# VH-VL binders against UPF0738 protein ABC2521: the designs that were tried, part 28

Target 1, 124 residues: UPF0738 protein ABC2521, of Shouchella clausii (q5wf04)
Amino acid sequence: MKQYKVSAIEVDEEASTVELEEEIDAQLAARLKPGKRVLVDSDQYAFIYILEDEEAFYAIRFEKNVWPALNEAHKLKTSYYVKLNEHTRLALVDMEEELVFLLENIRGNGNYGEAFEQAVNDAF
Short names: E, the ipSAE of ESMFold2; O, the ipSAE of OpenDDE; V2, 0.75 times the mean of E and O plus 0.25 times the DockQ between their complexes.

## First folded at step 17 (VH-VL; framework fv_rocatinlimab)

Design y4 (from v4 with heavy chain T31D L34V; at its last look DockQ between E and O 0.86; V2 from the best seeds 0.73)
Fold by OpenDDE, look of step 17:
Formats: C-alpha cells, sequence, structure tokens
Structure y4 (fold): chain C 124 residues (1-124), chain A 124 residues (1-124), chain B 107 residues (1-107)
C-alpha cells in the first residue's frame, strides 16, 4: 500500500490543509476518494487516513511530528483537506469525527499500549 | 478458503477475566482492508459488537465496554486474542470472531466470515 | 450511537410467499455502511447484503435490499424452506450496531 507522509498542516479557523512530502500524480489524484477511516499505527506512532480508488487503498500518514498541528486543528474542530498536487485538493471526509472517536477510544486502561497512549495523551 | 474459530474457556466465574482466542486461515492481518472483530450474542438476544483489530495494529473498542476489553493480534500465528475483565452473569453469551472487510471499491464495511462461536457462561 | 429498530419482531409466512423486513435507523445512515445478516438456530450469522442493496457472494437473487437515509428493507421474493431464520440489519458509524432482529418463521 502506497503511503504518503504529511509534511505540514496549515490550520485555519474553519479548514485545515494537509501538505504531503510527496506530490501525487495527476492520474491517481483524479481517482482518489476519501476512505472515511482513520487507523492507528501504534508501532510507528501515526494516525493514518485511508484513501482509496477502484483498485487499492492509500495512506495519509500523520506521524508524531505533525501531531501538534493536528491537535490545533482538532481543537478548532476544522474540516480537513489534503493537497494531492498543485491542481487537486481532496476533502478528508469524517477526519475530525474519526479522530475524536479514536482519541476517546485510545485514552485509558492501556488498551492500546501504555507508551502509545501516553504519547497520545501528551499530544492531544 | 476463509475460516475462523474461537477457543477458550466455556465457564468463567464472576469477577474473573475471560480470554478468548480466534484462529483464522485464508487471509492475513497484514493485508490491507482486513480486520478481525469480536461480536457476542446473549442467548435468545441480538448481536453486540465488542472490538476489532486491523492491520497497523489499529484497534477499536465498544465505548460501553472499553474499560474491560483488550484485543491483540499475532500475525505470524493468524490469531487474535480478546480479554474481558470483571465478568458477570450478564456477560453470558456466544462469542464470535469475524473477519471485518473494508472495500476500496465503495468504502463498504461488513463482517463477511464468522467463526462458529463459543458459548461462555458466567456462573458461580 | 445509531439505534436500529427492526420490524416486525416476528413474521409468520409460508414457503413461496414474499417476505418484507424493515430496518429503521434513529438517524441517517450511509447506505454503504448498511448490511443484512441471516442467522439460523445454532449457527453463526451469515452476510446477505452489503451497501444496502448488494448481495454477498453466493447469496440467491431472491434476496434483495433497498432503502436509504433512515429506512431500509430486506425482501425475500419467494421464501424457501431454508430461509426461515432470524435476520439482522447492521450499520457502521464509528462503531457497529445491530438491529434487534426479525424472526421469519413458518406459518
Amino acid sequence: as target 1 above (124 residues)
Amino acid sequence: QITLKESGPTLVKPKQTLTLTCTFSGFSLSDSGVGVGWIRQPPGKALEWLAVIYWYDSKLYSPSLKSRLTITKDTSKNQVVLTMTNMDPVDTATYYCARHTFSYKGSYEYFDYWGQGTLVTVSS
Amino acid sequence: EIVLTQSPGTLSLSPGERATLSCRASQSVDKSYLAWYQQKPGQAPRLLIYDASSRATGIPDRFSGSGSGTDFTLTISRLEPEDFAVYYCQQYHKLWTFGGGTKVEIK
């Protein structure tokens, strides 16, 4: 599965724009749809928004380095958009709702592992 | 051919911890779009989702039971383990493990293959 | 949390008849996250319908799903003896919830 790492998050009052370290080619960008799912990589300390086309899944990785910016967006309850390339912007549908649910699910009881839970608690 | 099978104790005393193991074949938890979930069903009653684990070691728990549940996986053994603490007679139910599938064609989510289930009775 | 209410609780019919099962959601559900399952006594549930209207692999065409928003329907055009069972609807919205089930029994 192709994974794209988030390089930065530009947070505005109503909307946050997610920047990627690597641009996505125009053909793929035109096919990509929001998967409406956020997964957790507890081993690598990342939140992963799933994108999809008709053939495969793709990952937008929010690693620990962008968690402060992600938390800022979260606090403002913004909408989220990812800049796939110069010409294509995609809404990360349900990103905030997924994140909220996931954060509540992670906190407490060591269900996700103590180290990861602590890191999440520190960041959010 | 995809198969799942639950194993563990069929009798648990109140306040004890239940540990169930799901052993599966025909797929891998390293595959994208696949998870394994636990669903229980009290005798003569409806189904209740408990937890799910995906690739990336991503987990989700039922909010009402989160404090009592832990789900883990061993990809090399094709096993998923569910622990549930502080068991009570009201937790008497048939416990199922099932494959959870994400479809990249339309963001579908369902449990498409189920184990036969194991009846767990909580009694003094 | 979205609550699914199934009706009727029990449906008594004869082989060859048409069965119509209702699943009502407490709030709007994306059809892509609505599924139906069949469960026979002593067996695990079996996936019938996903995406509200798509038949799972191996499911006969006498089974059909329809609906959107808060109202969904499972239809069995002509009941076969093996179709007498309990049917559950299921939705996903951050978590998974099931309806209370409809028992289709022989009249």
Scores: ipSAE 0.727, ipTM 0.921, lowest interface PAE 0.8, mean pLDDT 94
Fold by ESMFold2, look of step 17:
Structure y4 (fold): chain C 124 residues (1-124), chain A 124 residues (1-124), chain B 107 residues (1-107)
Amino acid sequence: as target 1 above (124 residues)
Amino acid sequence: QITLKESGPTLVKPKQTLTLTCTFSGFSLSDSGVGVGWIRQPPGKALEWLAVIYWYDSKLYSPSLKSRLTITKDTSKNQVVLTMTNMDPVDTATYYCARHTFSYKGSYEYFDYWGQGTLVTVSS
Amino acid sequence: EIVLTQSPGTLSLSPGERATLSCRASQSVDKSYLAWYQQKPGQAPRLLIYDASSRATGIPDRFSGSGSGTDFTLTISRLEPEDFAVYYCQQYHKLWTFGGGTKVEIK
């Protein structure tokens, strides 16, 4: 699965723009759809928003370095858009709803790993 | 070609911890969008989802049971392990592991291959 | 959590008759996340229908699914002896939930 790391999140009052370390070419960008799902990589301390086309899955990775900005977007309950390249943005549909559910599923039980749970609690 | 099989104790006492292993073949948890879930069924009753684990350490737990469940995997052995603490007679059920797919071509969330199940009886 | 209510609880029918099974969700569900399973006595569940209306591999065309929003239906156009089983609907929205089942029995 191809993964695209988030370099920054520009948080505004009602919408947040997610910047990637690597630009996505126009052909792929035109095919991508939001997968409406957030997963966790507890080994590498990341949240992953799934994108898809008709052939494969792709990931937008929110690693710990961007968690402070992600928490600000979360506190403001913004919508999310990812800048795929200079010309296209894609709505990360259901991102906040998925994140809220996932944060609750992680907390309080130790069953995602104690260190990971602590890192989430520290950041959110 | 895809098969799953549950193994573990068939009789446990109240307050003991149940550990079940799902051994599978024909797919890998290193494949994007593939997971293994656990579903149980009390005798004569409906199915209840318990937990799922995907590639990476991505996992989810049933909210009502999450404090008692831990799901882990060993991708190299094609195994998924479910641990359920503090067993009670109401937890008597057939426990199934099943293959799950999500967010692939045709955005589906279902369990397409199931193990035969293992009946776990919790005596009072 | 989305609750799925299946009705009727039991259908008593003869081979050759049409069975109509209902699944009602407590809130709207994406039909792409709606599935039906068949469970014969002593066996694991078997996927019948996904995407609310698409037949899984190896499922005969007498099985059909329909619906959207909160109301979904499984139809067996002409019951065969091997179709007497329990049928479950299932949805996903953050988590999986199953309906209580409809038992299709001979009578």
Scores: ipSAE 0.653, ipTM 0.872, lowest interface PAE 1.6, mean pLDDT 90
ESMFold2 (binder alone), look of step 17: mean pLDDT 89; pTM 0.910

Design y5 (from v4 with heavy chain D57N; at its last look DockQ between E and O 0.81; V2 from the best seeds 0.68)
Fold by ESMFold2, look of step 17:
Structure y5 (fold): chain C 124 residues (1-124), chain A 124 residues (1-124), chain B 107 residues (1-107)
Amino acid sequence: as target 1 above (124 residues)
Amino acid sequence: QITLKESGPTLVKPKQTLTLTCTFSGFSLSTSGLGVGWIRQPPGKALEWLAVIYWYNSKLYSPSLKSRLTITKDTSKNQVVLTMTNMDPVDTATYYCARHTFSYKGSYEYFDYWGQGTLVTVSS
Amino acid sequence: EIVLTQSPGTLSLSPGERATLSCRASQSVDKSYLAWYQQKPGQAPRLLIYDASSRATGIPDRFSGSGSGTDFTLTISRLEPEDFAVYYCQQYHKLWTFGGGTKVEIK
């Protein structure tokens, strides 16, 4: 699965813009759709938003270094858009809803990993 | 060709921990878009989803049971393990493991291949 | 949590008759996440219908699914002896939940 790391999140009152370390070319950007799922990489301390086209899955990767900004977007309950390139933005449909569900699912019993749960508790 | 099989104890005492192993063949959790879940069925009752683990080591637990469940995998052995603590007679059920698959042709949120199930009885 | 209510609980019919099974959701459900399973005694469930209306591989065309929103239907146009079983609907909305089942039994 191709992964695109998030470099920054620009948080505004109603909407947050997710910026990537690597731009996505116009052909791929035109095909991408939101997968409406967030997964957890507990080993590498990341939340993963799934994108897809007709051929494959792709990942927007929120590593620990951007969690402070992600938490601010979460507290404000903003919508999320990812900047695929200079001309194309894509709505990350259901991003906040999925994140809320995951944060609640992670807490409690250490069954995602004790260190990971602690990192989530510290950040969110 | 795709098969799943549950193994573990069939009789457990109250307050003990149940450990079940799902061994599968014909697919691997190194493949993007695949997961293995656990579903149980008390005698004469409906199916209840318990937990799922995906190729990304992403996990999700039934919210009502999450404090009692742990799911792990060993991708090289094609195994998924479910642990459930503090067993009670109401947990008597047939436990199934099943494959979950995402698809390029649309959203799929169903289990396409199932193990035969293993009945676990919790003595009162 | 979305609750799926199946009706009737038991449907007593003869071979050759039409069976109509209802699945009603407590909230609107995306039909792309609505599935039907068949379970015979002592066996694991088998996927029949996905996306509310698409037949799984190897499922005869006498099985059909329909519906959207909160109301979904499984129809078996002409019951055969092997169709007497329990049928479950399933949905996903952050959670997988199953209906209580409809038992189709021989009259």
Scores: ipSAE 0.634, ipTM 0.874, lowest interface PAE 1.8, mean pLDDT 90
Fold by OpenDDE, look of step 17:
Structure y5 (fold): chain C 124 residues (1-124), chain A 124 residues (1-124), chain B 107 residues (1-107)
Amino acid sequence: as target 1 above (124 residues)
Amino acid sequence: QITLKESGPTLVKPKQTLTLTCTFSGFSLSTSGLGVGWIRQPPGKALEWLAVIYWYNSKLYSPSLKSRLTITKDTSKNQVVLTMTNMDPVDTATYYCARHTFSYKGSYEYFDYWGQGTLVTVSS
Amino acid sequence: EIVLTQSPGTLSLSPGERATLSCRASQSVDKSYLAWYQQKPGQAPRLLIYDASSRATGIPDRFSGSGSGTDFTLTISRLEPEDFAVYYCQQYHKLWTFGGGTKVEIK
């Protein structure tokens, strides 16, 4: 599965724009759709928004280095968009709702592993 | 051929911890889009989802039971373990493990293969 | 939490007849997150329909799913003896919930 790491998040009052370390080619960008799901990589300390086309999954990785910016967006309850390339912007549908639910699911009782839970608690 | 099988105690005393193991074959939890979930069914009643673990070390728990549940995986052994603390007679049910499928063709999710289930009775 | 209400609770029919099962959601559900399962006595559930209208692998074409929003339907065009069972609808919205089930029994 192809994974794209988030380089930065530009947070506005109503909308946050997610920047990627790697630009996605125009052909793929035109096919990509939001998967409407956020997963957790507790081993690598990342939140992962799933994208998809008709052939495969793709991942937008929010690693620990962008959690402060992600938390800022979260606090403002913004909408989320990812800049795939210079010409294509994609809405990360259900990103905030997924994140909220996931954060609540992670916190407490060591269900996700103590170290990861602590890191999440520290960041959000 | 895809198979799943639940194993563990069939009798648990109140306040004790239940540990169930799901052993599966025909697929791997290292494969993108695959996971394993636990669903229970009290005798003569409907199904209730408990938890799921994905191809990432990503988990989700039933909000009402989160404080009592822990789900883990051993990909090398093709096993998923569910622990449930503070068991009560109301937790008497058939417990199923099932393969969770996350499809990239429209973002649909379902449980497509199920174990035969194991009846767990909570009684003094 | 989205609650799924199935109706009727019990449906008594004869082999060869058409069965229509209803699943109503307390709020709108994306069809991609609506599934149907069949469960026979003493057996585990079996996936029938996913994405509201797509048949799972190996499922006969007499089974069909339809619907959107809050109203979904499972139809068995001509009941076979092996189709008498309990049917559950299931949705995903942040978490998984099941309906109460409809028992299709022989008249």
Scores: ipSAE 0.654, ipTM 0.904, lowest interface PAE 0.9, mean pLDDT 94
ESMFold2 (binder alone), look of step 17: mean pLDDT 89; pTM 0.911

Design y6 (from v4 with heavy chain K59Y; at its last look DockQ between E and O 0.72; V2 from the best seeds 0.00; counts 0 for: pae E 4.3 > 2)
Fold by ESMFold2, look of step 17:
Structure y6 (fold): chain C 124 residues (1-124), chain A 124 residues (1-124), chain B 107 residues (1-107)
Amino acid sequence: as target 1 above (124 residues)
Amino acid sequence: QITLKESGPTLVKPKQTLTLTCTFSGFSLSTSGLGVGWIRQPPGKALEWLAVIYWYDSYLYSPSLKSRLTITKDTSKNQVVLTMTNMDPVDTATYYCARHTFSYKGSYEYFDYWGQGTLVTVSS
Amino acid sequence: EIVLTQSPGTLSLSPGERATLSCRASQSVDKSYLAWYQQKPGQAPRLLIYDASSRATGIPDRFSGSGSGTDFTLTISRLEPEDFAVYYCQQYHKLWTFGGGTKVEIK
């Protein structure tokens, strides 16, 4: 699965814009749809939002370095958009709902690893 | 063909830890969009979802049981392992593993192939 | 958590009759996450219907599903001897939950 690392999140009162380290080419960007799922990578301290087209899955990867900004967006309960390239933005549908569920699922669950759980608790 | 099979002890004492292995064939958890879940059914009762693990080291646990459950996988062996701590007579049930898919041809959430199940009795 | 309530608990019918099974959700459910399973005595559940109305592979056309929102229905147009089983609905909203089941038994 191709993963696109988040470089920054611009948080506003109502909407947050997610910026990527690597742009997504225009043809792929036009086909991408929100997968409406967030997964956790506990080994690499990341939250993964799934994107899809009719052929494959792709990932928007929120590593620990952007968790402070992610928490700002979470506290404000903003909508989320990812800037796929200079001309295309895509709504990350259900991002906040999925994140809320995952944060609750991680808390009190030592099976994610105590270090990971602690890092999540410290950041969120 | 796609098959799943549960293995592990059929009798467990209260407070002991149950470990169940799901061995499957006909698919791999290296394939994006696939997962393996565990569902149990107490005798004469409804089905209850316990946990799921996905192709990308991501997992979820039933919130009411999350402190007692661990799910792991070995993709090279086509195995998923469920561990449940502090067993109690109320945990007596048939335990199933089943394949989960959220198809990238649509966002469907269902268990399409099931193992035969294994009855686990917890002595009182 | 979404609770699925199936009715009736038991449906006693003869072969050839039409069966109508109800699944009511405690809050609105996305129909693309609504599934039905058949469980015959001593067997694992088998996926019948997904996406509320799509038949799984190998499921005969006498099985149909419908509904949206909070109310979903499984219909068996003409019961066959092999259709006497327990039927469960299932939904996903962050979590998988199953209904209590409807037993379809021979009268």
Scores: ipSAE 0.301, ipTM 0.766, lowest interface PAE 4.3, mean pLDDT 88
Fold by OpenDDE, look of step 17:
Structure y6 (fold): chain C 124 residues (1-124), chain A 124 residues (1-124), chain B 107 residues (1-107)
Amino acid sequence: as target 1 above (124 residues)
Amino acid sequence: QITLKESGPTLVKPKQTLTLTCTFSGFSLSTSGLGVGWIRQPPGKALEWLAVIYWYDSYLYSPSLKSRLTITKDTSKNQVVLTMTNMDPVDTATYYCARHTFSYKGSYEYFDYWGQGTLVTVSS
Amino acid sequence: EIVLTQSPGTLSLSPGERATLSCRASQSVDKSYLAWYQQKPGQAPRLLIYDASSRATGIPDRFSGSGSGTDFTLTISRLEPEDFAVYYCQQYHKLWTFGGGTKVEIK
């Protein structure tokens, strides 16, 4: 599964824009759709928003370095958008709702590992 | 051929901990889009979702039962384990494990293959 | 959470007749997260429909799903003897919930 790391999050009061380390080519960008799901990679300390096309899954990785910015967006309960390239912007549908639910599931449950839980608690 | 099978005790005393194991074949939890969930059904009643584990180290629990539930996986053994603490007679039910599928073709989510279920009776 | 209400609770029909089952959601549900299951006595549920209207692998054409928003329908065009069972609708919205089920029984 192709994964794209988030380089930065520009937080506005109404909407947050997610920037990627790698630009996605125009052909792929035109096919990508929101998967409307956020998963956790507890081993690598990342939140993963799933994208999809007709062929495969793709991942937007929110690693620890962008958690502070993500938390700011979370506090404001913004909408989320990702810049796939200069010409394509995609809404991360259900990002905030998924994140809220996920955070509640993480807290108080040792299944994710103590270190990861602590990191999440520190960040959010 | 895809199969799942639940195993564990069929009789549990109140306040004890239930441990159920789901052993499956025909697929792997290392495959993107695949997970395993637990669903229970009291006799003569409707279905209730309990927990799910994904191909990532990502877990979700029923909010009302989160404090009592732990779900783990051993990908190498094709096993998923559910632990439920502080069992009560109201927890008497048939417990099913089922394959959870998240499709990249439209973000579909469903349980497409189920174990036969195991009846767990909680009684003193 | 989203509550799914199925109606009727019991549907008594004869083989060959058309069955129409309703699933109403307390809130709008994305069709991609709406599924239907069939459960026969003493058996595990079986997936029938996903994405509100797509038949699962191996499901006969007589089964069809439709609907959007808060109202969804499962239709069995011509009941076969093996179709008499309990049917559950299921939705995902951050968590999974099932309807109370509709029992299709022989008249």
Scores: ipSAE 0.548, ipTM 0.881, lowest interface PAE 1.4, mean pLDDT 94
ESMFold2 (binder alone), look of step 17: mean pLDDT 90; pTM 0.915

## First folded at step 19 (VH-VL; framework fv_rocatinlimab)

Design z1 (from y2 with heavy chain S107T; at its last look DockQ between E and O 0.88; V2 from the best seeds 0.81)
Fold by ESMFold2, look of step 19:
Structure z1 (fold): chain C 124 residues (1-124), chain A 124 residues (1-124), chain B 107 residues (1-107)
Amino acid sequence: as target 1 above (124 residues)
Amino acid sequence: QITLKESGPTLVKPKQTLTLTCTFSGFSLSTSGLGVGWIRQPPGKALEWLAVIYWYDSKRYSPSLKSRLTITKDTSKNQVVLTMTNMDPVDTATYYCARHTFSYKGTYEYFDYWGQGTLVTVSS
Amino acid sequence: EIVLTQSPGTLSLSPGERATLSCRASQSVDKSYLAWYQQKPGQAPRLLIYDASSRATGIPDRFSGSGSGTDFTLTISRLEPEDFAVYYCQQYHKLWTFGGGTKVEIK
């Protein structure tokens, strides 16, 4: 699965814009749809929003370095958009709902990994 | 050729920890879009989802049971393990593992292949 | 959490009759995450319908699904003896939930 790391999140009162380290080419960007699912990479300390086209899955990776901004967006309950390239933005549908569920699901008894749970608790 | 099979104890005493193993063939959890979930069914009652683990080691737990559940995988052995602590007679059920498919061909999902199930009885 | 309410609890019908099973959600659900399963006595569930209306591989065309929003239906156009079973709907909205089931039994 091709992964695109988040370089920054620009948080605004109503919407947050997710910026990527690597631009997504125009042909792929035109085909991408939101997968409406957030996954957890507990080994690499990341939240993963799934994008898809009719051929494959693609990942938007929210690693620890952007968790402070992600928490800000979460506290404001903003919508999320990813800037795929200079001309294309895509709504990350259900991003906040999925994140809310995961943050609560992670807390408790270390069943996502105790180090990972601690990192999440420290950031969120 | 896709098969799943549950294994583990069939009789457990109250307060003990249950460990169930799902061994599967015909697919791999390294494949994007595939997961293995655990679903239980008390005698004469409806199905209840417990947990799922995906190709990214991403997992989710039933919120009401998350403090008692741990799901892990061993991709090299094609195994998924569910651990449930502090068993109680109310946990008596047939436990199924099932393949979960999250498709990039329309964002639909389902549990398409099921194991035969294993009845776990909690005494008293 | 989204609650799926199936009705009726039991359908008592004869072979050859049409069965209509209802699944209602406590709030709107994404139909692409709505599935139906059949469970015969002593067996594991079998996937029948996904995406609310698409038949799984090997499922006879007498099974059909429809609906969106909060109201979904499974229809068996002409009951065969092997169709007497319990039917469950299932949805995803952050987590998976199943309906309480509809038992289709011989009248």
Scores: ipSAE 0.775, ipTM 0.909, lowest interface PAE 1.1, mean pLDDT 91
Fold by OpenDDE, look of step 19:
Structure z1 (fold): chain C 124 residues (1-124), chain A 124 residues (1-124), chain B 107 residues (1-107)
Amino acid sequence: as target 1 above (124 residues)
Amino acid sequence: QITLKESGPTLVKPKQTLTLTCTFSGFSLSTSGLGVGWIRQPPGKALEWLAVIYWYDSKRYSPSLKSRLTITKDTSKNQVVLTMTNMDPVDTATYYCARHTFSYKGTYEYFDYWGQGTLVTVSS
Amino acid sequence: EIVLTQSPGTLSLSPGERATLSCRASQSVDKSYLAWYQQKPGQAPRLLIYDASSRATGIPDRFSGSGSGTDFTLTISRLEPEDFAVYYCQQYHKLWTFGGGTKVEIK
């Protein structure tokens, strides 16, 4: 699975823009759709938003370094958009709803790993 | 051919911990879009979802039972393990493991293959 | 969480008759996340319908699903003897919930 790491999140009151460390080529960007799923990578301390193009899944990785910005967006209950490249942006549909559920599911549950749980509790 | 099979104790005493193992074949948890979930059914009652584990180490637990549940996987062995602490007679049920699927060809969410189930009785 | 209410609780019919099963959600459900399962006595559930109206692999065309929003329906056009079972609807909204089930029994 191809994974794209988030470099920054620009938070606005209504909408947050997710910036990637690597641009996605125009051809792929044109095919990508929101997968409407957020997964957890507790080993690498990341939230993963799933994208898809009818051929495969792709991952947008929100690692610890962007969790403060992510939390800011979360507190404001913003919509989320990812900048795939200079010309293409994609709505991260259900990002906030998924995040809300996961945060509640993780909190108070050491079954995700105590260190990971603590990290999440500290950030959000 | 896809198969799943539950194994573990069929009798548990109150306050003890239940450990069930799901052994499956025909698919791998290294495959994106696949997971394994646990669903239970008290005798003569409806189905209740307990937990799901995806690729990565991503997990989701029933909110009402998350404090008691732990789900883990061994991809190399094609096994998923569910532990449930502080068992009570009310937890008497048939416990199923099932393959969870969401597709990159759509935003579906279902359990398409099930084990035969194992009846777990909690009694002193 | 979203609660699914199935009706009727029991449906008594004869082979060859049409069966209509209802699944009502406490709030709107994306049809993509609505599924139906069949469970025969002593067996595990079997996936029948996903995406509210798509038949799973190997499911006869006498089974059909429809609906959107809060109201979903499973229809068995002509009941076969092997169709007498309990049917569950299931939805996904961050977590999975099942309906209480409808028992289709022989009259």
Scores: ipSAE 0.788, ipTM 0.932, lowest interface PAE 0.8, mean pLDDT 95
ESMFold2 (binder alone), look of step 19: mean pLDDT 90; pTM 0.919

